VH-VL binders against UPF0246 protein Cphy_1568. Designs and how they scored, part 22

Target 1, 255 residues: UPF0246 protein Cphy_1568, of Lachnoclostridium phytofermentans (a9kqm9)
Amino acid sequence: MRIIISPAKKMVENIEALPVCGEPSFIDQTNQLLTYLKSLSYEEAKEIWNCNDQLATMNFERIASMNLKTKLTPAILSYQGIQYQYMAPEVLEKDQLEYIQEHLYILSGFYGILKPLDGVTAYRLEMQAKVNLSDKKDLYEFWGSLLYNKLREETDFILNLASKEYSKCIERYVTEDVRLVTCVFGERKGEKVIEKGTYAKMARGEMVRYMAEHKISTMSEVKKFDRLDFSYDENLSNETKLVFLKGESNVRDRK
Key: E = the ipSAE of ESMFold2; O = the ipSAE of OpenDDE; V2 = 0.75 times the mean of E and O plus 0.25 times the DockQ between their complexes.

## First folded at step 11 (VH-VL; framework fv_tixagevimab)

Design g3 (from e6 with heavy chain I52V K57N; at its last look DockQ between E and O 0.01; V2 from the best seeds 0.00; counts 0 for: pae E 7.6 > 2, placed apart)
Fold by OpenDDE, look of step 11:
Structure g3 (fold): chain C 255 residues (1-255), chain A 120 residues (1-120), chain B 109 residues (1-109)
Amino acid sequence: as target 1 above (255 residues)
Amino acid sequence: QMQLVQSGPEVKKPGTSVKVSCKASGFTFTRSAVQWVRQARGQRLEWIGWIVVGSGNTNYAQKFQERVTITRDMSTSTAYMELSSLRSEDTAVYYCAADLEYYSTSFDYWGQGTMVTVSS
Amino acid sequence: EIVLTQSPGTLSLSPGERATLSCRASQSVSDYYLAWYQQKPGQAPRLLIYYASDRATGIPDRFSGSGSGTDFTLTISRLEPEDFAVYYCQQYGSRPPYTFGQGTKVEIK
């Protein structure tokens, strides 16, 4: 089993935290992107980042001086956001860290795919960014099937806890011999399940923590997730989707 | 049961206006969005516009921008669509549809439709 | 304005057969904000699929949605007699208007 999650937009640099234990698998492609970004004007870069002037300036300066081999932070500790807050990687025990190091991957527009303890620098580049590089119109084309192939080399089962923006890089290339299962964390609203972004991010982080705490390796165990008032709904789930509903009990949903 | 109940059929003369109502029940109307869609006989669905009930914000298709007004009454959980300067081409079944959370924007509840006939 | 083009216009099939319906967008639809509706004669449309691939409550598993960007597909794995209807896709991604496709009629052969 491999687990995929989204990165966060905000990143911090902490070189004194946990030790870096690896290099991104596609560091060459990342270097290509970095070179491209360095070639851009401020205005061009700002457009790609789609942010305010303060952030654009900060990131522009960051890119100009960026070295992918120095001042590295473990990926899992670099990203800041609700998902990572609830994952709380900084308080994971040794065996839990080992678990995520083995099973967890972070998708990234800049790095492609990361292991938790890969060394990264702070960057800003979302997967949906409009990047024209090497006759590719966007990062989806740029990465192509590389990210999926990386996962496929290791597993025939992918648990998707990533947002659609990032999981798209994987989903597009899934073959019949690989089972990709997406977890949905939502609330029942009429005839629909609505995923609220904040709660979904919380749940995704918590799920990763849950899996690490219990060394989860089976789908049945994933279905037992019951944190943050979420519970598995069998009726709404299928072979490719696990639906967790907030505020509902499993017994009540079995109709 | 969650449902939308629309007003009855209308027969109008060209140049007049029609106001169709859509009453919601069984869900929190104030948190919903309501779209209006029409369909002429044997024709495709045509999007007219929508309203976010809580804010009252509306958006209309360009074709109807000058002739349509969508409103809501939160006290009665009712949405309205008023179409002015009616033409024969406006003859259609008009549907309201609601989304309980406008964040989803897909509309899972539909009214039964209101036939509006414009004839001289 | 995003234009949705559905194909084919008419699909003639027998019960038990697989139906594949296409919905193409003139531009990329963000966040998979694509819905499929079923409409039977004399009835209001019914929501089948939302977020491109999620089934509405009560919708049989023979209905499935897939796709992203500009290309979306509704699949009925095994047609039942009650499935013969007109199907519409609607986009509700970035900004209104939330346009519909022109529809695909699934009729009995």
Scores: ipSAE 0.034, ipTM 0.563, lowest interface PAE 3.6, mean pLDDT 91
Fold by ESMFold2, look of step 11:
Structure g3 (fold): chain C 255 residues (1-255), chain A 120 residues (1-120), chain B 109 residues (1-109)
Amino acid sequence: as target 1 above (255 residues)
Amino acid sequence: QMQLVQSGPEVKKPGTSVKVSCKASGFTFTRSAVQWVRQARGQRLEWIGWIVVGSGNTNYAQKFQERVTITRDMSTSTAYMELSSLRSEDTAVYYCAADLEYYSTSFDYWGQGTMVTVSS
Amino acid sequence: EIVLTQSPGTLSLSPGERATLSCRASQSVSDYYLAWYQQKPGQAPRLLIYYASDRATGIPDRFSGSGSGTDFTLTISRLEPEDFAVYYCQQYGSRPPYTFGQGTKVEIK
C-alpha cells in the first residue's frame, strides 16, 4: 500500500529534528521547472504564483538564489499547515517514522512526488499553476504519467488522502492493475455528505498518524479509523471511495 | 529567542517627524520582510507598509504614501519607519512585525509597540 | 480597498460557552489571505489563524477558522478565562492596502 497526500504552501527550512535520507526522484524535472521560473519577468512570475506583491517579491528573490542541492530539509518537516499539524511528524516514534518512509508520498507541483525524508528547499509552485513550458500547457501535462508510474512500480494499491488539485496528477493515469481508493471525510446532511475543507485537512493528517501508530497495511484496517469523531460508513462507500462521517456535534449554547 | 525590539515612546509636536526603530534578533534578518502597523486608542489596526529586507523594496498604503519612509540597516539588523508632517491623529501605538523566511503572508512576530504622541 | 466588518461588536459570555465571531468583507477575499488575531490590553496582537483556517504555532485546537469569499468565522469552542480579549480579522490580498476589521470584544458575563 502507498499513501498520497498534498503538500502545503507554507514551508520552513533548516529543521534538523530528522535527517535528510534521499533525493527527490524527479530532481531533473525540478531543475527544468526552476530554469523556467528563472526565465520569467516579475509580473509573469507573480501571475504564476497567484500571490500578493510582498510574496511575489520574496519568491522572485528566492528563485534567483535557489540551489536544489544545499540547505535541504526533510520534506515531511518542511511543509506546514493544519494537515501537517494533525499529522505531527516531529513527534513520531522511530517505528512510526519507518512506516511513513515506506508507505507515504507527498505530491508537489515542483518536485512531483516526495518521500517523507527526501531533502527539499522551500518553493512556491502549486499544481494548478498555469505554466507554459515548451509544448506543455500546465503542470498536469508536464508531469504526465511519471508520478503514477513511480507509484505503480511499488504497489497495486494507492490510498488517496490528497486534495483533488493534487490527486488529479495520479487519477488521470490509473491502470486496471492498480486500485486507487479515495478517503472522503464529511458530515451527513440528509442523504448527502458535505465535506468541509478545514476538517478534511485535519482528518487527512490524523489518518496518516493513525496508520503509522497502528502499522496499518490493509483496507479493512483503514476502515477502522475513528479519530476526530469520524467513523467509516459502509453504505456511502464503494470500491474506490471510503466515506468517513463525523458524528453530529450537538448544538452548544446558542446565542 | 526570535524577537523584535522597538525604540521607546516619542512625544512630538505637529509638523515634525518621528523615526521608530525595530531591531531583530534570533532569525536571519536579510531574508525577512518587516511590516508596520499602527493602532490609535480604541481604533482598529491600520497597515502602513512593508519592506523586503534583502532588496530594500517597499510598499506603502496610499494613505501614508506621501509621508512615510520605511528603511533598514542590514549591519545592525534594524528596520525603521519614519512618518513626517505629524498631526494629532497620528497619535498611536506603532508596531513592527516580521514574516519568517520563505513565506510572508502573516504577522508571525511582533515588536512590543512604540507609543507616539503628537501634541502641542 | 477592502473593508472588513466584524460582528457582533461585543460578545458577553461565560467561561465554557462557545463564541462565534463574524467577519464580512466588502468584496471577495481569497481565504489564503484572511487571518485572525487576538489582542489583550497592553499587548501586541497575537496571530491565531492564517489562510482562513490554519492555526498558528502554539494555538490550541479550541480555536478554528472557516469561511470563504466575503464571509468568515472564528469559533472558540469552549471559552477559557484567558480567551476574553478583542479579536480582529485581517485581509492581506493581492493588492494593498492590507486591512483589519474593527474588532469584536469577547467579555466575561
Scores: ipSAE 0.050, ipTM 0.640, lowest interface PAE 7.6, mean pLDDT 86
ESMFold2 (binder alone), look of step 11: mean pLDDT 88; pTM 0.891

Design g4 (from e6 with heavy chain I52V T105N; at its last look DockQ between E and O 0.01; V2 from the best seeds 0.00; counts 0 for: pae O 13.3 > 2, placed apart)
Fold by ESMFold2, look of step 11:
Structure g4 (fold): chain C 255 residues (1-255), chain A 120 residues (1-120), chain B 109 residues (1-109)
Amino acid sequence: as target 1 above (255 residues)
Amino acid sequence: QMQLVQSGPEVKKPGTSVKVSCKASGFTFTRSAVQWVRQARGQRLEWIGWIVVGSGKTNYAQKFQERVTITRDMSTSTAYMELSSLRSEDTAVYYCAADLEYYSNSFDYWGQGTMVTVSS
Amino acid sequence: EIVLTQSPGTLSLSPGERATLSCRASQSVSDYYLAWYQQKPGQAPRLLIYYASDRATGIPDRFSGSGSGTDFTLTISRLEPEDFAVYYCQQYGSRPPYTFGQGTKVEIK
């Protein structure tokens, strides 16, 4: 089994908590993207980052001085945000970290695919960015089948905990010999399931933690997930989709 | 250990200028952005502008564009906000805040505030 | 300029109760560029939530944020004595100036 998750927009340096244990598999492609980004004007870069002027100014400075080989942080510690807060990688035990390093991949617009302890630098480049590199018009075209082929070499079962933006780069290429199963975390509204982005991210992080704590390797074991008041719903699920529903008494207020 | 320390209270006459300092310690000043906001008594916070410390690039709210200058001195790790042509309605507490992580763009760390009183 | 309107203006509750604070934007706030701050008398604001739902470092998990577009919520699941303060939302998207709501005061009932 291999698990895919999304990155996060917020990244930090953390040189003291865990060692860097590896280089991103597609570092050569990342170098191509970096060279491309360094060639852009401010306005061109801001457009592909799709962000405000403060962030664009700061990231433009970052790109100008970026070195992919120095000041590296383990990927799993570098990404921040609610998904990673619920995963809490800094407090995983040694055997839980070994599980994660063996089974978990983080998708990235800049790096393609990352093992948890691969060394990364902070960057801003979302998978939906409209880059124009050589004959490629976006990152989906740039990465092509490379990321799926990497996973296919290692497993015939992919558990998808990534957002659609990121999982699309895998889903497009799935072949008959590999099962891709997506976890959906939502709340029942009549006959429909409503998935809310915020608590879906919480649940995805918690699912990774749950799997690491229990060394989960089968779909049957994944179905037993019951954290954050979620439980598996057999009737809404099928061969490629596992639906988890949140209890009504714990539903977060929203409009 | 990470902190922003602002200069002390100011009492100013209308028509003059004030320059508030914001000294950073315990983090890499040159890789940060500093924002300035103010708050009059009983009022909401009001954004004045920001500076990206490395480049010195600034952006100001239109309301302040003609009267404010935000600068920094990298050798002393200090940001400055100067407001000219002071009026009584400029009486407020002025805060500096730093964004220590390029990608968050939120007010992560705050100075203690500087009371500026404009009276005749 | 995006105007943020908070409700209620004042929320009178007892320790241990759940607080729900609303922030409504006059226009959509793209990419969840919405933050929440806590401010106590005589103090600088303290960042609680950024990107609509991510907790700032050191913020207890009783604080949670949610919402998108024009409607955002801060929830305090179990009020502690230190939580009685004024809370502000802020948008910091692509549309300067960055603006704050007028505040919701959470006070002891």
Scores: ipSAE 0.139, ipTM 0.675, lowest interface PAE 6.2, mean pLDDT 87
Fold by OpenDDE, look of step 11:
Structure g4 (fold): chain C 255 residues (1-255), chain A 120 residues (1-120), chain B 109 residues (1-109)
Amino acid sequence: as target 1 above (255 residues)
Amino acid sequence: QMQLVQSGPEVKKPGTSVKVSCKASGFTFTRSAVQWVRQARGQRLEWIGWIVVGSGKTNYAQKFQERVTITRDMSTSTAYMELSSLRSEDTAVYYCAADLEYYSNSFDYWGQGTMVTVSS
Amino acid sequence: EIVLTQSPGTLSLSPGERATLSCRASQSVSDYYLAWYQQKPGQAPRLLIYYASDRATGIPDRFSGSGSGTDFTLTISRLEPEDFAVYYCQQYGSRPPYTFGQGTKVEIK
């Protein structure tokens, strides 16, 4: 089983953190992207980053001096956001860290796909960014099936905890020999399940931690996830989708 | 112009090995995948194996797992297929085919083929 | 491994006629991983269709691919003299080997 998650927009550099234990699998493609980004004017780059002037300036300077081989931070510790806060990788025990190193992958617009302890530098490049490179109009086309094929080489089961933005680059290429199961974290609103971004991010991070803590290896075990007031709903779930509903546990206990 | 140019015909004795080259030009070789396919006279195409150029990752058909080695030299944009312990049954035209970009997972370009004859 | 079975073995038609070639897989294949090739005598195969239905660069509109799951079809809407050849399907929809069908020979009637 491999788990895929989204990156965070904000990144920190911490070279004194946990040791880097690997190199991104597609570092050459990353270098290609870096070279491309370095060739852009400020205005062009800002357009790609789709951010304010302050962030654009910061990232423009960052790209200008970026070296993918130096001042590296483990990927799992570089990303900052709600998901990663709840994952709390910095306090994972050794065996838990080993678990995520083996099972967890982080999707990335810049790096494609990362193991938790791959060495990365801070960057800004979302998967939906409009990058015109190698006759490709965006990063989805740029990466194509490459990221999926990486996963395919290693597993026949992918647990998708990534946002649609990132999981899309995997979902499109899924073959029949691979089972992709997506976790949905939402609230029941009538007959609909509504995913709130903040809670979903929390839940995704917590799920990763949960899985690491319990060394989860089966879908049945994933279904037992019960943190943050989420509980598995069998009726809303199927072979490709696991639905977790917030605040439903109490209702079930009353029945 | 995008193309694959393979090495010339080979005549080999049984038990020896042959190494066929496939030189790519006109596209980014490092982003490609190269598969090797053979075809005996009047027979169907037979998949041998492939290599992901960037990573060097290879996969071989079970039939060839013990005898075939696929490699690449990125500096020369050349892929290689080496088949050892040659048998008369290995007599065939060997083709290389490249995915223009590994991301597309379609082998757009084919070499012209290399005839390998195994005879006593 | 996935076995691809093409039919018919030989298709005898006249120029101008419609050709329909079948490729059946022993198990379901993602349409993103089904390709059709044309091979003429003494030549290397040429990619015609990829992703089950996308035409490769330079391939005439008369060639079209369709299908999903286990059943795929190559159609030549109106045969040209240069279209008489052997056609192969290949799948990438599982782990290697990326097997070929046995081929369909389209010959002139």
Scores: ipSAE 0.000, ipTM 0.475, lowest interface PAE 13.3, mean pLDDT 90
ESMFold2 (binder alone), look of step 11: mean pLDDT 88; pTM 0.905

Design g5 (from e6 with heavy chain I52V S104D; at its last look DockQ between E and O 0.58; V2 from the best seeds 0.00; counts 0 for: pae E 4.2 > 2)
Fold by OpenDDE, look of step 11:
Structure g5 (fold): chain C 255 residues (1-255), chain A 120 residues (1-120), chain B 109 residues (1-109)
Amino acid sequence: as target 1 above (255 residues)
Amino acid sequence: QMQLVQSGPEVKKPGTSVKVSCKASGFTFTRSAVQWVRQARGQRLEWIGWIVVGSGKTNYAQKFQERVTITRDMSTSTAYMELSSLRSEDTAVYYCAADLEYYDTSFDYWGQGTMVTVSS
Amino acid sequence: EIVLTQSPGTLSLSPGERATLSCRASQSVSDYYLAWYQQKPGQAPRLLIYYASDRATGIPDRFSGSGSGTDFTLTISRLEPEDFAVYYCQQYGSRPPYTFGQGTKVEIK
């Protein structure tokens, strides 16, 4: 089993944190992207980053001096955001870190796919960015099936905790011999399930932590996830989708 | 520990200038951005301007465009805000805030504030 | 420039109650570049939320941010005594100036 998650927009550099234990699998492609970004004007780069002037200015400076080999931070500790706060990688025990190192992958517009302890530099590049490189129109085309193939080499089961923006890089290439299961964290609103972004991010992070704490390896165990007032709903779930509903635990006890 | 330490209180006469400093420590100053904000007693926060430390690029609110200069000294990890042609209405607490080496917008750290009093 | 209008001006509540604060922008704030700050008397502002919904480090779970476009909300699920303060929103989603709202005072009922 391999788990995929989304990166965060905000990144920190902490070279004194946990040691880096690997190099990104597609560092050459990342270098290609870096070279491309370095060739852009400020206005062109700003468009690619799709950000405000402050971020554009700072990132333009960063790119100009960026070195992918120095001042590296473990990927899992670099990303900042709700998902990663709830994952709380900085307080994971040794065996839990080993678990995520083995099972967890972080999707990235810049690096493609990362292991938790891969060394990374801070960057800004969302997967939806319109990068014109090597006759490709965007990063989806740039990465192509490369990221999926990486996963396919290792597993026939992918647990998808990534946002749609990033999971698209995997979903479009899934073959019949691979089972991709997406977790949905939402609330019941009548006959519909609504995912709120904040709660979904929280739940995704907590799920990763839960899996690491319990060394989860089966779908049955994943379905037992009950943190943050989420509970598995069998009726709304299927072979490709696990639905967790917030605030439904009391309803189960009444049945 | 990451922190911003500002210079002490100032008492100025109308028409003069004041220069407030903001010293950074515990992080890579050259990778940060610093904004300056002021607040008169019992009033709202008012944005003055900001500087990207690495490049030295600045932008000021229109209200202060002609009177404010924000600078930085990378060798001392210090940002400065100078306000000229001081008026009584410039009496306020002035804050610096920094986005620390993230190259990502969020002013996480704030100075303790500097009281500037303009009186005849 | 983008003008941020916060509402209500004052919110009187008791400990344990839910607080909902609004920040409305005069035009759409790009990329959810909206922050929330807490300020207590005699202190500098403290960052609570950035990117509209991301919680700053060390901020309790009872604080949450939501919204997009022109309408943003800060929610305190259960007010603690230390939460009574003034709250400001700031936009940084377009060109400067990165303006603040006028603030909402959360006071004890």
Scores: ipSAE 0.501, ipTM 0.831, lowest interface PAE 1.4, mean pLDDT 92
Fold by ESMFold2, look of step 12:
Structure g5 (fold): chain C 255 residues (1-255), chain A 120 residues (1-120), chain B 109 residues (1-109)
Amino acid sequence: as target 1 above (255 residues)
Amino acid sequence: QMQLVQSGPEVKKPGTSVKVSCKASGFTFTRSAVQWVRQARGQRLEWIGWIVVGSGKTNYAQKFQERVTITRDMSTSTAYMELSSLRSEDTAVYYCAADLEYYDTSFDYWGQGTMVTVSS
Amino acid sequence: EIVLTQSPGTLSLSPGERATLSCRASQSVSDYYLAWYQQKPGQAPRLLIYYASDRATGIPDRFSGSGSGTDFTLTISRLEPEDFAVYYCQQYGSRPPYTFGQGTKVEIK
């Protein structure tokens, strides 16, 4: 089993945390993207980053001096935000770190895919970015099947805990020999399941932590996830989708 | 340890100028952005403007556009906010806040504030 | 410019109670550019929440943010003595000025 998760927009640099234990698999492609980004005008870069002038100004100058080889932070400690807060990678024990290093991949518009302890520098480039490099009109075209093929070499089962923006770069290329299964974390509203983004991010991070703590290797173990008041719903689930619902029977425990 | 330290209190007469300093330590100043806000007694925070330290590019609230200048000195890791043509309504605590040296927008660190009093 | 209106103006509660603070924008604001701050008397503001829902470094999990579009909420699940303060929302997604709400004072009952 291999698990995919989204990155985060906010990143920190900390060279004293956990050791860096590898180089991103697609560093050559990252170098191509960096060269491309350095070639852009301010307005072109701002459009690609899809951000306000403060952030665009700041990143425009930062990209000019970026070095992919120095001041590296382990990827899983570099990304910040509520998903990573609930995963809490800084407090994982050695065997749990070994589990995530074997099973977890972080998707990235800039790096493609990352193992948790790959060394990264902070960047801004979302997978939806409309990069125009050579003949490619966006990052989905740029990465093509490279990311999926990397995963396919290692597993016939991918557990998707990434947002749609990122998981599309895998979903588009899935072949019949690999199962891709998406976890949905939501609330029942009538006949429909409503996924609220904040709770979904919390649950995705917590699921990674849960899997690392229990060294999960089977789908049946994934279905037992019950943290943050979520529980698996067999009736809403199928071969490609595991649905977890929040808040059943909370009326009985209401204070 | 990451820190912003501002200059001390100022008492000014109407029509004069004030220049408040904000010295950074513990993070890479050249990769940061600094915003300036003020707060009159009992009032909400009011945004004045920002500077991206590396390029020196600034942006100001329209209300202050004709009276404010935000600058920095990279050799001393210090940002400055100068407000001219002072009026009694400019009496407030002035804060600097930094967006961290990372590639994102969040103002994680704030200076302690500088009281500027404009009175005759 | 985008006006942020916070409610209630004052919220009188005891330690251990849940606080719910509202911030309503005059037009839609991307979650990406909405933040919450805490300010105690005589102190600078402290960042609590960015991106509408993500906790800043070192902020305890009793603080949570939610909402989108024009309606945003800060929740403190169980008030601690150090949580009695004024809370501000900020938007910085549109071209300047960046704006703050007028604040909600959470005070001891």
Scores: ipSAE 0.338, ipTM 0.729, lowest interface PAE 4.2, mean pLDDT 87
ESMFold2, look of step 11: ipSAE 0.283; ipTM 0.708
ESMFold2 (binder alone), look of step 11: mean pLDDT 88; pTM 0.898
ESMFold2 (binder alone), look of step 12: mean pLDDT 88; pTM 0.892
OpenDDE, look of step 12: ipSAE 0.387; ipTM 0.780

